VHH binders against q330m9. Designs and how they scored, part 17

Target 1, 357 residues: q330m9
Amino acid sequence: AEQEPKELLEMSTDTERLLEENDLRPLWEVEKDFGNQFGGFEADIWKWEDIQASIDAIERDVPIADLPPGFQRRVAVPVNTGYRNAISNTIYVGVQTVSPGETAPAHRHGANALRFTIDGSEDMKTVVAGEEFPMRDNDLITTPQWEWHDHVNDGDETAAWLDVLDLPLVLDSLNARNTFENHELDRQPVTKSQGYWESQYGRARPFEDTKEDGIPGPFEGNCAATPPYRFSWKDTLQTLRQRAENDDPDPHDGYSLSYVNPATGQPPLFPTMSFRAQLLQEETDPHFHNAVDAYFVIEGEGATHVGDDVLEWSERDIFVIPPDEIHHHDPDGEAILLGMTDRPVFEAFNFYAEAEP
Below, E stands for the ipSAE of ESMFold2; O stands for the ipSAE of OpenDDE; V2 stands for 0.75 times the mean of E and O plus 0.25 times the DockQ between their complexes.

## First folded at step 4 (VHH)

Design f05 (framework vhh_gocatamig_d2; at its last look DockQ between E and O 0.00; V2 from the best seeds 0.00; counts 0 for: pae E 18.3 > 2, unsure alone 62.9 < 65, placed apart)
Fold by OpenDDE, look of step 5:
Structure f05 (fold): chain B 357 residues (1-357), chain A 124 residues (1-124)
Amino acid sequence: as target 1 above (357 residues)
Amino acid sequence: EVQLVESGGGLVQPGGSLTLSCAASGFTFSSYVLAWYRQAPGKKRELVAGITSGGKTVYMDSVKGRFTISRDNAKNSVYLQMNSLRAEDTAVYYCATKYTVSYGHSYKVTYDYWGQGTLVTVSS
């Protein structure tokens, strides 16, 4: 189809020069550049077999100790074609491993992080804000902004987990710097007993005159901070099952359980990211929204229809649904997904939109 | 230039004691962390003990209660008192510091510097 020559509005040479000399552009030219900073956000899926093969190979070749300073972590990173550095422009997902006897050294950063344990062990600890959290299978552990964290594997098997961070939001979308600091030691001192942080945010909790901001570090904001917290899969699954047995499913999401901010008792877990365990028993209805949905398959198999594409997924696969794509899930039997979304970012600014076809 | 020089290693019987010393130069000693690492034959180097600039300490589990790390800022030295030594403590012990480079106010990178090491052999 011969692209009809769009009648290029011709400005005079003088006008063009004037604009150029003053770093000005006409709106009709600028408009074409909006929304085109990132290209090619596509629905995609990363199969566990491939991820595992890759991270195992990395484990073989690269000890943590040999990694450069900074983000000294051994991670296989699913990257979307349009971005090349993350699964989306707002959410980073990675599969990290720590071998027996290894330590991922202590650091902290402004970015929010979440760990979802894939292959855990009682002897695998993520130390966050002075407390050792065991990483059991499917446990979800928060690594809040500006909290010291390191990972220590004192077990006899390689530990693996999902890293989820809002790094792309900060570094790419907002074009800001990530506040980052390495700890003086590879291992932070353990200053809290196990269960301390949970005890701070239970049903019975200490009454302290909450400092107005409560945000760790040099940061300011109007959102509730996320504390260090471990969500036990045992408890999560139990609650999820109760919901499936007693409540009605959402037509699009099935039976969903949100990981709520322990401080508030409400979603989102982070100001920038919401997480949910999603139990699917039947095909869902199609919808679309302007937020990103990333998924990790906790258990089961099925397919997600995204536009004309079909993503066939199985256990431990990772897949992503771009904004504004019509999508629905079709589980083969029962499946449980970890849903990850940047919806809170949109909601914070009254920009979230969802609709049915 | 940052320099770390270990001393005090040697042969000791099980149950014995040793004190390792590390003399540091080439940096503001009081501002940086100091640590002892060890590497046994065929094993990976591991953190034994660390002490922050503020005096906070950390130990690997297997040495807790037996080893004590301390620092003397006036002497630019760090020490590792090792008591109740065991055969499994046999290793080359390394003194280390972490030099922190600040890139503005928002980013700090830490680099590790190591001494040459001192051999500790625990054998009957």
Scores: ipSAE 0.018, ipTM 0.384, lowest interface PAE 6.9, mean pLDDT 90
Fold by ESMFold2-Fast, scan of step 4:
Structure f05 (fold): chain B 357 residues (1-357), chain A 124 residues (1-124)
Amino acid sequence: as target 1 above (357 residues)
Amino acid sequence: EVQLVESGGGLVQPGGSLTLSCAASGFTFSSYVLAWYRQAPGKKRELVAGITSGGKTVYMDSVKGRFTISRDNAKNSVYLQMNSLRAEDTAVYYCATKYTVSYGHSYKVTYDYWGQGTLVTVSS
């Protein structure tokens, strides 16, 4: 229990009016509100059966043409208690579907994004900055800030994938505006052969190259720019298997692979988010941190213990662990998770903290 | 500078209860995770219970439902209430805090502080 506010003990009604008329608040009124603009984050899990039922309902009931220009995409978005626009106040996770013959129209935005394919095919494509990226199951494809991207299903099966964006951080926490553009065409021209962007590994990208009418970016910023890139499941799984064969597991992450930024070789895939694939064979050790961890279950089943609560997960489930929650994973046999975190933001500001009980 | 001082250990009958206390000083107590570990003769130290700055808890399976960890930030203290004690609970119990601060991606500074330990003997 906090002390009674000083305004009840020390300020007159005249003083209260004077402050209010001049857009002033006393420190003891604002201090109690710091950190409480949203409700608290809670550990939560979204079961794939419920996600799939919701997506099927959206596909049946929502004509894509009725959606706003640039947002003509069917997406089911996990939303948390305390922040009802995303899974956390920094990271957005959505499950997007595109039916056979449909196009999610070309747009670009200041937010960084990636696509993790759930159900893909050779004829399901994400087109990024002029290159077609076929969407194969469990491939991770980046659609970085200010790169044109569209999604085209020329196949016979409905495709599904995970969208992961720093959207809440960019739009709500930092309150950045006017960071969105629609392309003139629903499908952008394909101007690059497949493999082009992968071949540009190690090439720095100035901000002005990604925004034609733009303000020149700082020199140091171009070295952190993430290119369009595809991380194949074949290579990811092979790497995890090699690490399981040859290395000791991390006590908290098991055998892991970081999806590094190809331009820098550094673990943050974006300045705001990092991603890892985790192969779990044994129960992990408990820890906590002030960064958010969100997960997509690529393979297997198990549980994650969050304090005294247990999140029981299976393939394709999405779950989240809030800041300051002691947690550990307990796989039932072998499991593979996609881990997603805002840890790079905390580390960039010298704010990251991790503790083990 | 940093000190963790345990108290409350002793001899207790099977089925009895005991409360361990840990008094902390020399750091911002409310910001740290605190935990109780134990070490039985001839065995490695093991985590018994932990509590975060926000009050969230974790327990080892064999003590869940019998032990309760709590904290009092105003008194800079952590407690372990032990009920339905068994002979297998006999050990030296340690209060500990481990806290890691990352400076960018490459460097970590770990603060790893332990109390002196307090002996708990469950015996007839």
Scores: ipSAE 0.020, ipTM 0.565, lowest interface PAE 8.0, mean pLDDT 84
Fold by ESMFold2, look of step 5:
Structure f05 (fold): chain B 357 residues (1-357), chain A 124 residues (1-124)
Amino acid sequence: as target 1 above (357 residues)
Amino acid sequence: EVQLVESGGGLVQPGGSLTLSCAASGFTFSSYVLAWYRQAPGKKRELVAGITSGGKTVYMDSVKGRFTISRDNAKNSVYLQMNSLRAEDTAVYYCATKYTVSYGHSYKVTYDYWGQGTLVTVSS
């Protein structure tokens, strides 16, 4: 006998009891639920004026010293309709502030993180693995896996920056706990002069047959560890300008630079995420891919078309493009974007796909 | 978010008429094949009528000559004009689309979108 559609199937109460008793579900019920553990991700934009009002309100109401146990960071988090903890199911973006005289206490954790400075100063520092890194506007500073880091504002003005982490991937998709440890001191000891971490890469140094530097902490893996490192905006912008003077733009990304892992000289910066600076001087060609793109507007204004949606952005806005959406950028004159993507995850599984309509 | 919202269902006497509407949002309407399906109690969901982006139509045999599908691309809407209704036309009617994005020539991702349905009851 030919079987009716699955919605018309009826199994005995004995079978239902056996399945329920043994924590089993029939495939046709499970099949309906696949891919629906998270809501659908939508194209969305967070305007800087709304972000600014929100971080000012949090700063007024919530001193870092009053925060409950946990990360002890004052952060406003852009959240997507389909995932209420982050901008996407794989990438966390937040806007952190530290007021004059405050310290975000030293800790370390398994998740990789970076800081992209929005409002900084020479006296606002991220201290990573014993080195003080001044947070200058538009610098990118890594606080990588299992390295001690704290944020100290010895200046006169509130500092603000963008945090980017793979927390949703680690915590929700992999069901892994972010391994975490507080330092006994709120400000870690400064044990290295400024420039130490930079000096470890791309320089002449004595060579000897020594122990291989491994992945910090209790972790193992196949990717080279990302070191503490600062990518200065001055150097990044100069390189973008050199590309604009000498090269043809990519049809989808304009003139782009990848923030590479200094230890390898290659992308991705983290095993789970890659980052780029993109100088746009003209409308780009449409394309789509199965990885998420998120953006922070470093300079300029324009629009991004995502399907039938139009995201109109200006300086310091944050926006996101979901997987598989046809999109392109249309700057008003010139713009520079920080691009963020989970593409490395897709590449690790041989699953990345990209095409033009 | 892609949405399809049906309206216009209700109770109608045999021989009567109804117009179903489907408002679409969240995609480029003019590029897609749109269709009406129906599901009567105890039966599988079946195609009633379809219309291509270029306006070509198809109908199931039992509704041919009685039902007319049309689309208004400016309003992102598809319609089903149902005339000479019969008791066997009683069903929940669904608006649907399938569209495909292609990665190169061989790899395609197809999206199936369905409305929540609108009930049509044909009874004396």
Scores: ipSAE 0.000, ipTM 0.190, lowest interface PAE 18.3, mean pLDDT 84
ESMFold2 (binder alone), look of step 5: mean pLDDT 77; pTM 0.762

Design f06 (framework vhh_gocatamig_d2)
Fold by ESMFold2-Fast, scan of step 4:
Structure f06 (fold): chain B 357 residues (1-357), chain A 123 residues (1-123)
Amino acid sequence: as target 1 above (357 residues)
Amino acid sequence: EVQLVESGGGLVQPGGSLTLSCAASGFTFSSYTLAWYRQAPGKKRELVAGIYSGGRTVYMDSVKGRFTISRDNAKNSVYLQMNSLRAEDTAVYYCATVKYKTGSTTYTSYDYWGQGTLVTVSS
C-alpha cells in the first residue's frame, strides 16, 4: 500500500518509546508484517521410513500411559519450518499407533478429526459416539467436533493410522479456548449397534429440534453437522476404478472422488477441510492456488514438482504443497493419493483463487 | 485498486541484453506473486517467468539460463533481466499479478496486467 522508503520512516527515540509503552505500532510497521508470517513455509516431504523409525523410538522411550489424562496417545506429527506445530497453519496430520492391549482414552474436542487407517484389523476399534468402528486398511472414519472417541486395540498386532485435524486453525488462529473434555471412563459405553451411524444418513434421516447438552450434534438442531461415519476403501476404490474406465481425468487431480459430508451430500467433509482420493495414471498439468494441499500416498510412487523443488514420494509418505507454488504430479505408473486441503476456509471467505501458468 | 507499470523495453540486437521493470501500487506487494508474460503478433500470451511472495521463481523452458526474474519488496518492483536475446524473444512483455475475485475458483491468466512494453530483437 504505502511506498515510503525505509530511510524516511525514522522516528525520534521519544516517539518510539511512546508507541511501545502504549502498545501502539505505526501503520507502516504493521503493514509490512501482515502476510510474512510463513516466509519459511516450504514444500516438504516426510518419508515413511523416517516416520516409522521416529514412532518406534517414542514407543521405546516414552511411557505414554504415565502422561496426564488427555495426552496418552502415541503420535508422530509432521511439522514444517514455517509453523512448528503442524504440517501447515490450518491442517494437522499425525501418525498414531496403538499397541496390543493399549487404550487411547475417551475424550472429545472442538476440532474436527478423521482417521485414515494405515495398518488396521477387525480387533482394532475406534469407538465414536457410542458405536465401535473396526479400523480396516484405508478406511476413512470421522470423529467430528464434540463427538466422544477412544481407540482400543483388542488384537495382537500394532495398529497405525493418520489423524487429520483442523487443530492449528481452531486453537492458534481462532484461539478457541475450552475446546477439550475428558470422558469419565477411559473406554466409553457402546450404545449403538454396528452400522448405526452409516444407516442414519440415507435420503430419509432423523432430525431433532432440541439440543441435549448445549453442543449441537447432527440430530440436535444442526442437520448439516458432519456425523460419525465410515468411508469404506473397498467402495471408494471400486468407484475410482469406474471413474478411470468411463471418464477423462481432471488435468490437475487425475481421477478423483471427494469424501462428502453425509448430512449434506456435498463437499467439504468438514467446514474447514476437504478430502479427495486421487488416482493418477499420467503426468498432470501445472497450476497454483492459495489453498494448501497436503498428501498421503496410499499406493504407488512418483514425484511432485513444486516450484524449484522435486518431492519424490512412495507408499505411505506424507508431503505438503504451500500456497502459491506452481505444482504438478508425475506418477511412476499408477498411484493413489489422499489429498487434504483447507480450500473450504478460503471458499467460505471468498478468498479462493486458482490459476494456470 | 491495483496498478502495474512496465518500462525498459526497446530495440536490441541479437545476443544483447535488456532489463524490464514493473512498478506496482494499490496492494501489499510483498504478499503477491508477480509474473512476466509476453505476446508476439498473432500468438497467445505465454508465461515467461514468475516470482512468488517467498522469492521462488519459475521460468519457461526457452528462457531458462538467459532470463532472471527478481523482486524488490522495498521498492514495490519486479524485474526481468534478459540476456542473450534472440529474434524469437520479440514480443510485448506484460507484468501481471493475481487478485482474488468474489466466487472465483479458476483462472487461466492473471487478473491484473500492465499496459505492456515492446521488446524488438533484430539487426
Scores: ipSAE 0.000, ipTM 0.132, lowest interface PAE 21.0, mean pLDDT 83

Design f07 (framework vhh_7zox_3)
Fold by ESMFold2-Fast, scan of step 4:
Structure f07 (fold): chain B 357 residues (1-357), chain A 124 residues (1-124)
Amino acid sequence: as target 1 above (357 residues)
Amino acid sequence: DVQLVESGGGLVQPGGSLRLSCVASGFTFSSYWMGWVRQAPGKGLEWVSDITSGGKTGYADSVKGRFAISRDNAKNTLYLQMNRLKPEDTAVYYCATKYTVKYGHSYTVTYDYAGQGTQVTVSS
């Protein structure tokens, strides 16, 4: 038989008053309160039809150009129970749209960001660190910390994309200050030819410091920083399909590719977040971990089981799995997910833990 | 299925010694904190001693300096060496897997015991 747990001890009223008057708390009261500041997170799903309706409502009712500098962006942000500013307390996900002829003005921030294109074109551009990146469907473009970026729709169709940032970690958990700056111009100068940043991180690439020529290499001799970069969906999908034809699937992730930091060649795309394209053809095995997993459904439909909950998803849906919940995926036919996780933070602090039931 | 099988009890005179053993199966013994608890006739369970996975030991004041807990991870076996036994040590002794229960970020200690125990009787 199981013994009853040892109970927390009570103090006299006089002792409680003495500690309180001197801004002191006993160890057992402080320890029981750690981890309760942000509340608990729940498994949840945001359906694309609801996201789209919300964005359409913002476009109809909100003149975003009338907002102060820095806030002039049309974004619908999934928010979770326990933290009402993002999908989790570490990862921010938003769906941004830019109508024909609109510009999202240039700014930069301490938070790392990427853009995963939902509906794009050659005339829809994210401008990052002097280069225009056309936003093509399902391409992933990085706008790393402190790099100037703006978004310009010179096309005739409304563009939509997924913003993913470590904003809650930077602003709330770390309480970082002085993390945002507006550019003096709405559109930054274009100083690099299209394809420049991709060319700097290929198989043949500058290795030495090239600052005298103005060619961007590792700043200050450091190549750990994530560069501006576009991951082509055509190339990613081709590699993913070849992997499905030639390799065994991971029991939890299916056939997957990591979006690696081009400067390091390592899976954490940012020090704070990692990303995978995951091709699922069969039901995955259950597991759980203390890192958060968030997903965007690139193609297909299916379900993800999280504890006793079932999240039924289809193309363009966003969903999240909270820490320490047993989960597995069950695709209905073939499906492709963009997986997003704060696992690198846990690994950097030696906190990451994973288990199977 | 966790199984704990205690042995080594018996009748002994005051001042005598006994060595208890507990053979564990059904879990990764080397990863768990282990302990001994006892139940004297007509009384509740009393913690006697524990040992961490790393070998650090703790003892109840009533047995400190007389009992020594140890473990052999290769044999999945927990031991309790009992010296200078007193009539007050008369009890059924159970070995137990010791684990923690979360209370926010604080933890409380609980025991999971499943054996029949081994009877220790100290009398003249």
Scores: ipSAE 0.000, ipTM 0.096, lowest interface PAE 20.6, mean pLDDT 83

Design f08 (framework vhh_7zox_3)
Fold by ESMFold2-Fast, scan of step 4:
Structure f08 (fold): chain B 357 residues (1-357), chain A 123 residues (1-123)
Amino acid sequence: as target 1 above (357 residues)
Amino acid sequence: DVQLVESGGGLVQPGGSLRLSCVASGFTFSSYAMGWVRQAPGKGLEWVSDIYSGGRTGYADSVKGRFAISRDNAKNTLYLQMNRLKPEDTAVYYCAKYKVTSGSTYTVSFDYAGQGTQVTVSS
């Protein structure tokens, strides 16, 4: 049904007809609608037991090999009241599984993606730009813009990981249509030795001023392309522990580390999204900001207070804090969160705002 | 044990409206795409509308602008609001549980349909 708009000023029927016939709307009707098309986000939590039950149901009922190219992925996607295709209108989070002997076919796309391993093994591989990356628990692997990627389970156990992509921003807000390509082969050729990409983007890095497959090279333009890369959980956890021993916690994030773009050595990991590992030992201070925060619980349990809501979380849960809601975290003992945010988009346009109550 | 129970059908005159309901049990309702299919007398099954777990909806060209599909996950209930009904809408309407759980599906199939509810639009 068509809604009757709230009018600030009354117009004659002739004026309303004239505007409608010419596809015109008066400013006061347009301005009240700005900011409301994708608004209405709610604080929400997805419990791991419900996610797991949903994935198990997909595995029983859906032969993913029968889905068209581009859709052959077993993924359960948290969706918010303000945007029913993802956890927010900028960030997509999904939990993907690949059973023993399965292959998620090779493709590439304009959207940036990462894989945060939940249940992995040495024989579960994400193959990116010619290199096999074993998926080890809590490792973060990037599959950045336009890099070929596929997932191959040559092991004996079902693997699970968190997909995080800027799909809603790329496909809905920017309406980018020519941003997807299927590979000719289900499994791409392996052309790099294991550890190649990590070796290229350490402290000594290649200098590139040209684009590869449409991706800007390092030092070309306003941003450097994010390369394929694996961030080891062993190293990340060790560094978090060293920060906890030697430094004071941030009042809102606890002890945290940013996942950096290996090409620059600086955050954000992607132009559209930044990621942090956060170690919490004490209740954090309340604040609010206009960027979205989404979280995956790596270890521990606790609660996050969002306005009048309390989100009680435990290991492997996913939750989200909408814009402009006062929030703070209250861990029950020690907890570690993966924080995910669209803050870089706000910062790129000098919009980011944060305040304390 | 999967169960789908439809209700809300009946006799209505052209231009009228009906609201169909389907109460689901035996599976995690919120995790599945759901839909409505219909069978007119002497014809095969025709897809009418679907709603995915993420809330995205689809409609057959014959019903676009007239029908609205919705769901209430707290009540495990699927709805079809049918407006401006035509004689051509006369059929048994079936609630369908789809095999896919995502709103991103391209090819749709279902693994369970209910008993159906009769909708008759007088000529």
Scores: ipSAE 0.000, ipTM 0.087, lowest interface PAE 22.1, mean pLDDT 83

Design f09 (framework vhh_5c3l_4)
Fold by ESMFold2-Fast, scan of step 4:
Structure f09 (fold): chain B 357 residues (1-357), chain A 125 residues (1-125)
Amino acid sequence: as target 1 above (357 residues)
Amino acid sequence: QVQLQESGGGLVQPGGSLRLSCAASGFTFSSYWMSWVRQAPGKGLEVVSDISSSGGKTTYADSVKGRFTISRDNAKNTLYLQMNSLKPEDTAVYYCATKYTVSYGHSYTVTYDYRGPGTQVTVSS
């Protein structure tokens, strides 16, 4: 056992009562509570077979019409033992499904979100800020903070995708309440042609100050918010292949691409989260950092070593590496991962640290 | 809890040899670069040698190069330092340490974390 500091003093009952009555606590009692609010954060893996079985059970047992307005969505949410509401205390990951003919009603919220398509089609749409985005396998579509979004399956097959949100950070850590609004209509009006948002953030694009000329942009000032945008898997995969053929791999991430904010060209897709497509061909070098890394397995099989644990993963598995745990990846042949991290929050506060053992 | 326990020191005559051992527990030893660090009487810490996690890469201080050999046994969670041709200036407390490279943007700092009691090496007639 650890010995308590000898300088700690016991207070009289009268002193304890005086502090309690005035909502005061002495420093030596408060100090022990700092950093202990969320409990242990553990490496873990959710196997696709178990996720699929759970989704199938939800579809069988839960009528979507019985869910609350604005939340009429079937989502299986990986939950970590150290934080029971999400995969981590900063990042929320969910697997959402929409059956043929169903609509996930229009809403908006302060949390940033993206959709990474698992099983999609041309007739499965995510509608964001007036534009229909067909959900194609492995495309990444942003539904940024405060943009209206809904999901409509006009196809013949059930669609599935990954929701990734900064929900625990926004709602629990920052206590940013009053950050949710339901649309009056289940499906928002479509006011933009397909490809509109993507076209506004290509290499030739409106400059920020042109938003004052009636081009849609952030409501307040010169803030370069993340736009609604679709990152094509065809283009992303082609670029990953070109990196593998022409460049040296990063020792920890392999061959990687960051999904950049189209408005800024910077790697953090959102102020709170960044995302990478990572092509692994060889075992990576170990490191650790205070930021969380979560992963979705796009393609392939392998293992990730986290401290004394080995997470054996295959296609469509989800796994998480907690802060300060030494880790490295060992792909079985070629594998592609979607990496998700809260690193931008740490960098914004000059707090990010990475170490090699 | 990270634990490092050094052993193998002692009194030895100039030109003699000693082999130091460090038993590690409480962390994944095979994933860490390890180091031997020493502190001579009245002086600061000096990094003697580093070894990579696999044992494939080693470095040595100029003062010990050619005389000392660092090695490790990952199956036994043990780090070694073979010291040959010992000199009076090698007299020090020897600590084993984990080695970190901490990165901040384009800057980095090499850090040595030693936690054991050390083992005394005295080279004297």
Scores: ipSAE 0.000, ipTM 0.407, lowest interface PAE 11.3, mean pLDDT 85

Design f10 (framework vhh_5c3l_4)
Fold by ESMFold2-Fast, scan of step 4:
Structure f10 (fold): chain B 357 residues (1-357), chain A 125 residues (1-125)
Amino acid sequence: as target 1 above (357 residues)
Amino acid sequence: QVQLQESGGGLVQPGGSLRLSCAASGFTFSSYAMSWVRQAPGKGLEVVSDISYSGGSTTYADSVKGRFTISRDNAKNTLYLQMNSLKPEDTAVYYCATYKIKSYGSTYTVTFDYRGPGTQVTVSS
């Protein structure tokens, strides 16, 4: 049995009953419970073979035509022991598939989102804020807060991609309930030529945030500073390779590039989440921090040591490192990871802390 | 308390019409997608038609497409199914149902969270 902490003060049964009867708790009990509201996070890994089997089962057992309009999406969602709605209490990760000829209907929400393509094609489109974005393998496409988005597979192969959203933070922690809207049409009108959004932030940038049509309605919220944008994997990989050839690796992240907000040129990509492509060639040094790190394995295989646990990963696996756990990566040869973190939330409130053992 | 109550079923001849209604209470009806689901004797549930929370998007099973029309009145918390050109194979208990969404964004998991007690539709020849 474990030794229980000494109570700061023992009260009579009558005093305890009096407080409970009046919905009062003494400070020493409330302080003891701070930080235990969501339970404990565990280091965990979801193997691609299990994710794929689950998605295949959903496709077999759930006809997409039987799902309500606006909800016609097939997704397998990693869920953590300490928070059973997502990989962590701040970051949601899901693997979505769309079969040939299918459409995931247009909607928008207060949560920020991005799509990291696993299996795509030129005929698989994510439509965001009036522009069709082809989903090419390993491209990252943003669908920022309150921008309309839908997904259309006009190709002949099933497409798959990683959805990453700040959904648990928005809906559970902040309790922002009026944060979703379905479009009147399944497919939004295409009003922008392909390459439009990239062109607005690749050279000269718009001077101000869009406030195009007056005062926002109740579902508009504040427009995200982050625009719809596609980060090409071809360009990202080339830059990552050049970094590996010309620079020393970071002791914890290897060779890395941040997916920056194109409007500001700064990480984080969203106010709530930042993202990195990380090329690992050698074992990294241990560290720990209070922010959560989640990973998708883009290429290669290896292991991540988290406290006394070892997570053995290979291509397309998803894994998570909980707050304040000492960790380091040990690639088997060369590997590339997509790193995802809620670090921007900690930095915005001046809470971020990092240390080496 | 979430409650769904269907009405408008009955006996009709082939080629006839019926309008089903579903009165909803105990939840914010205008925030939920709704469906009509039917079950013939000895068969499983078949989703007949679905409608988005706003009414702007609808889906129909191939077996009823062109004959049935789903609609809703969010001011009255009521769901409707207009059934035209009825066939003997449309004979079933018809249920009004709602779905619980487990997540937002481009990702949804739904189940039939609540169904009404059903209303019997019999098409005899």
Scores: ipSAE 0.000, ipTM 0.116, lowest interface PAE 21.3, mean pLDDT 82

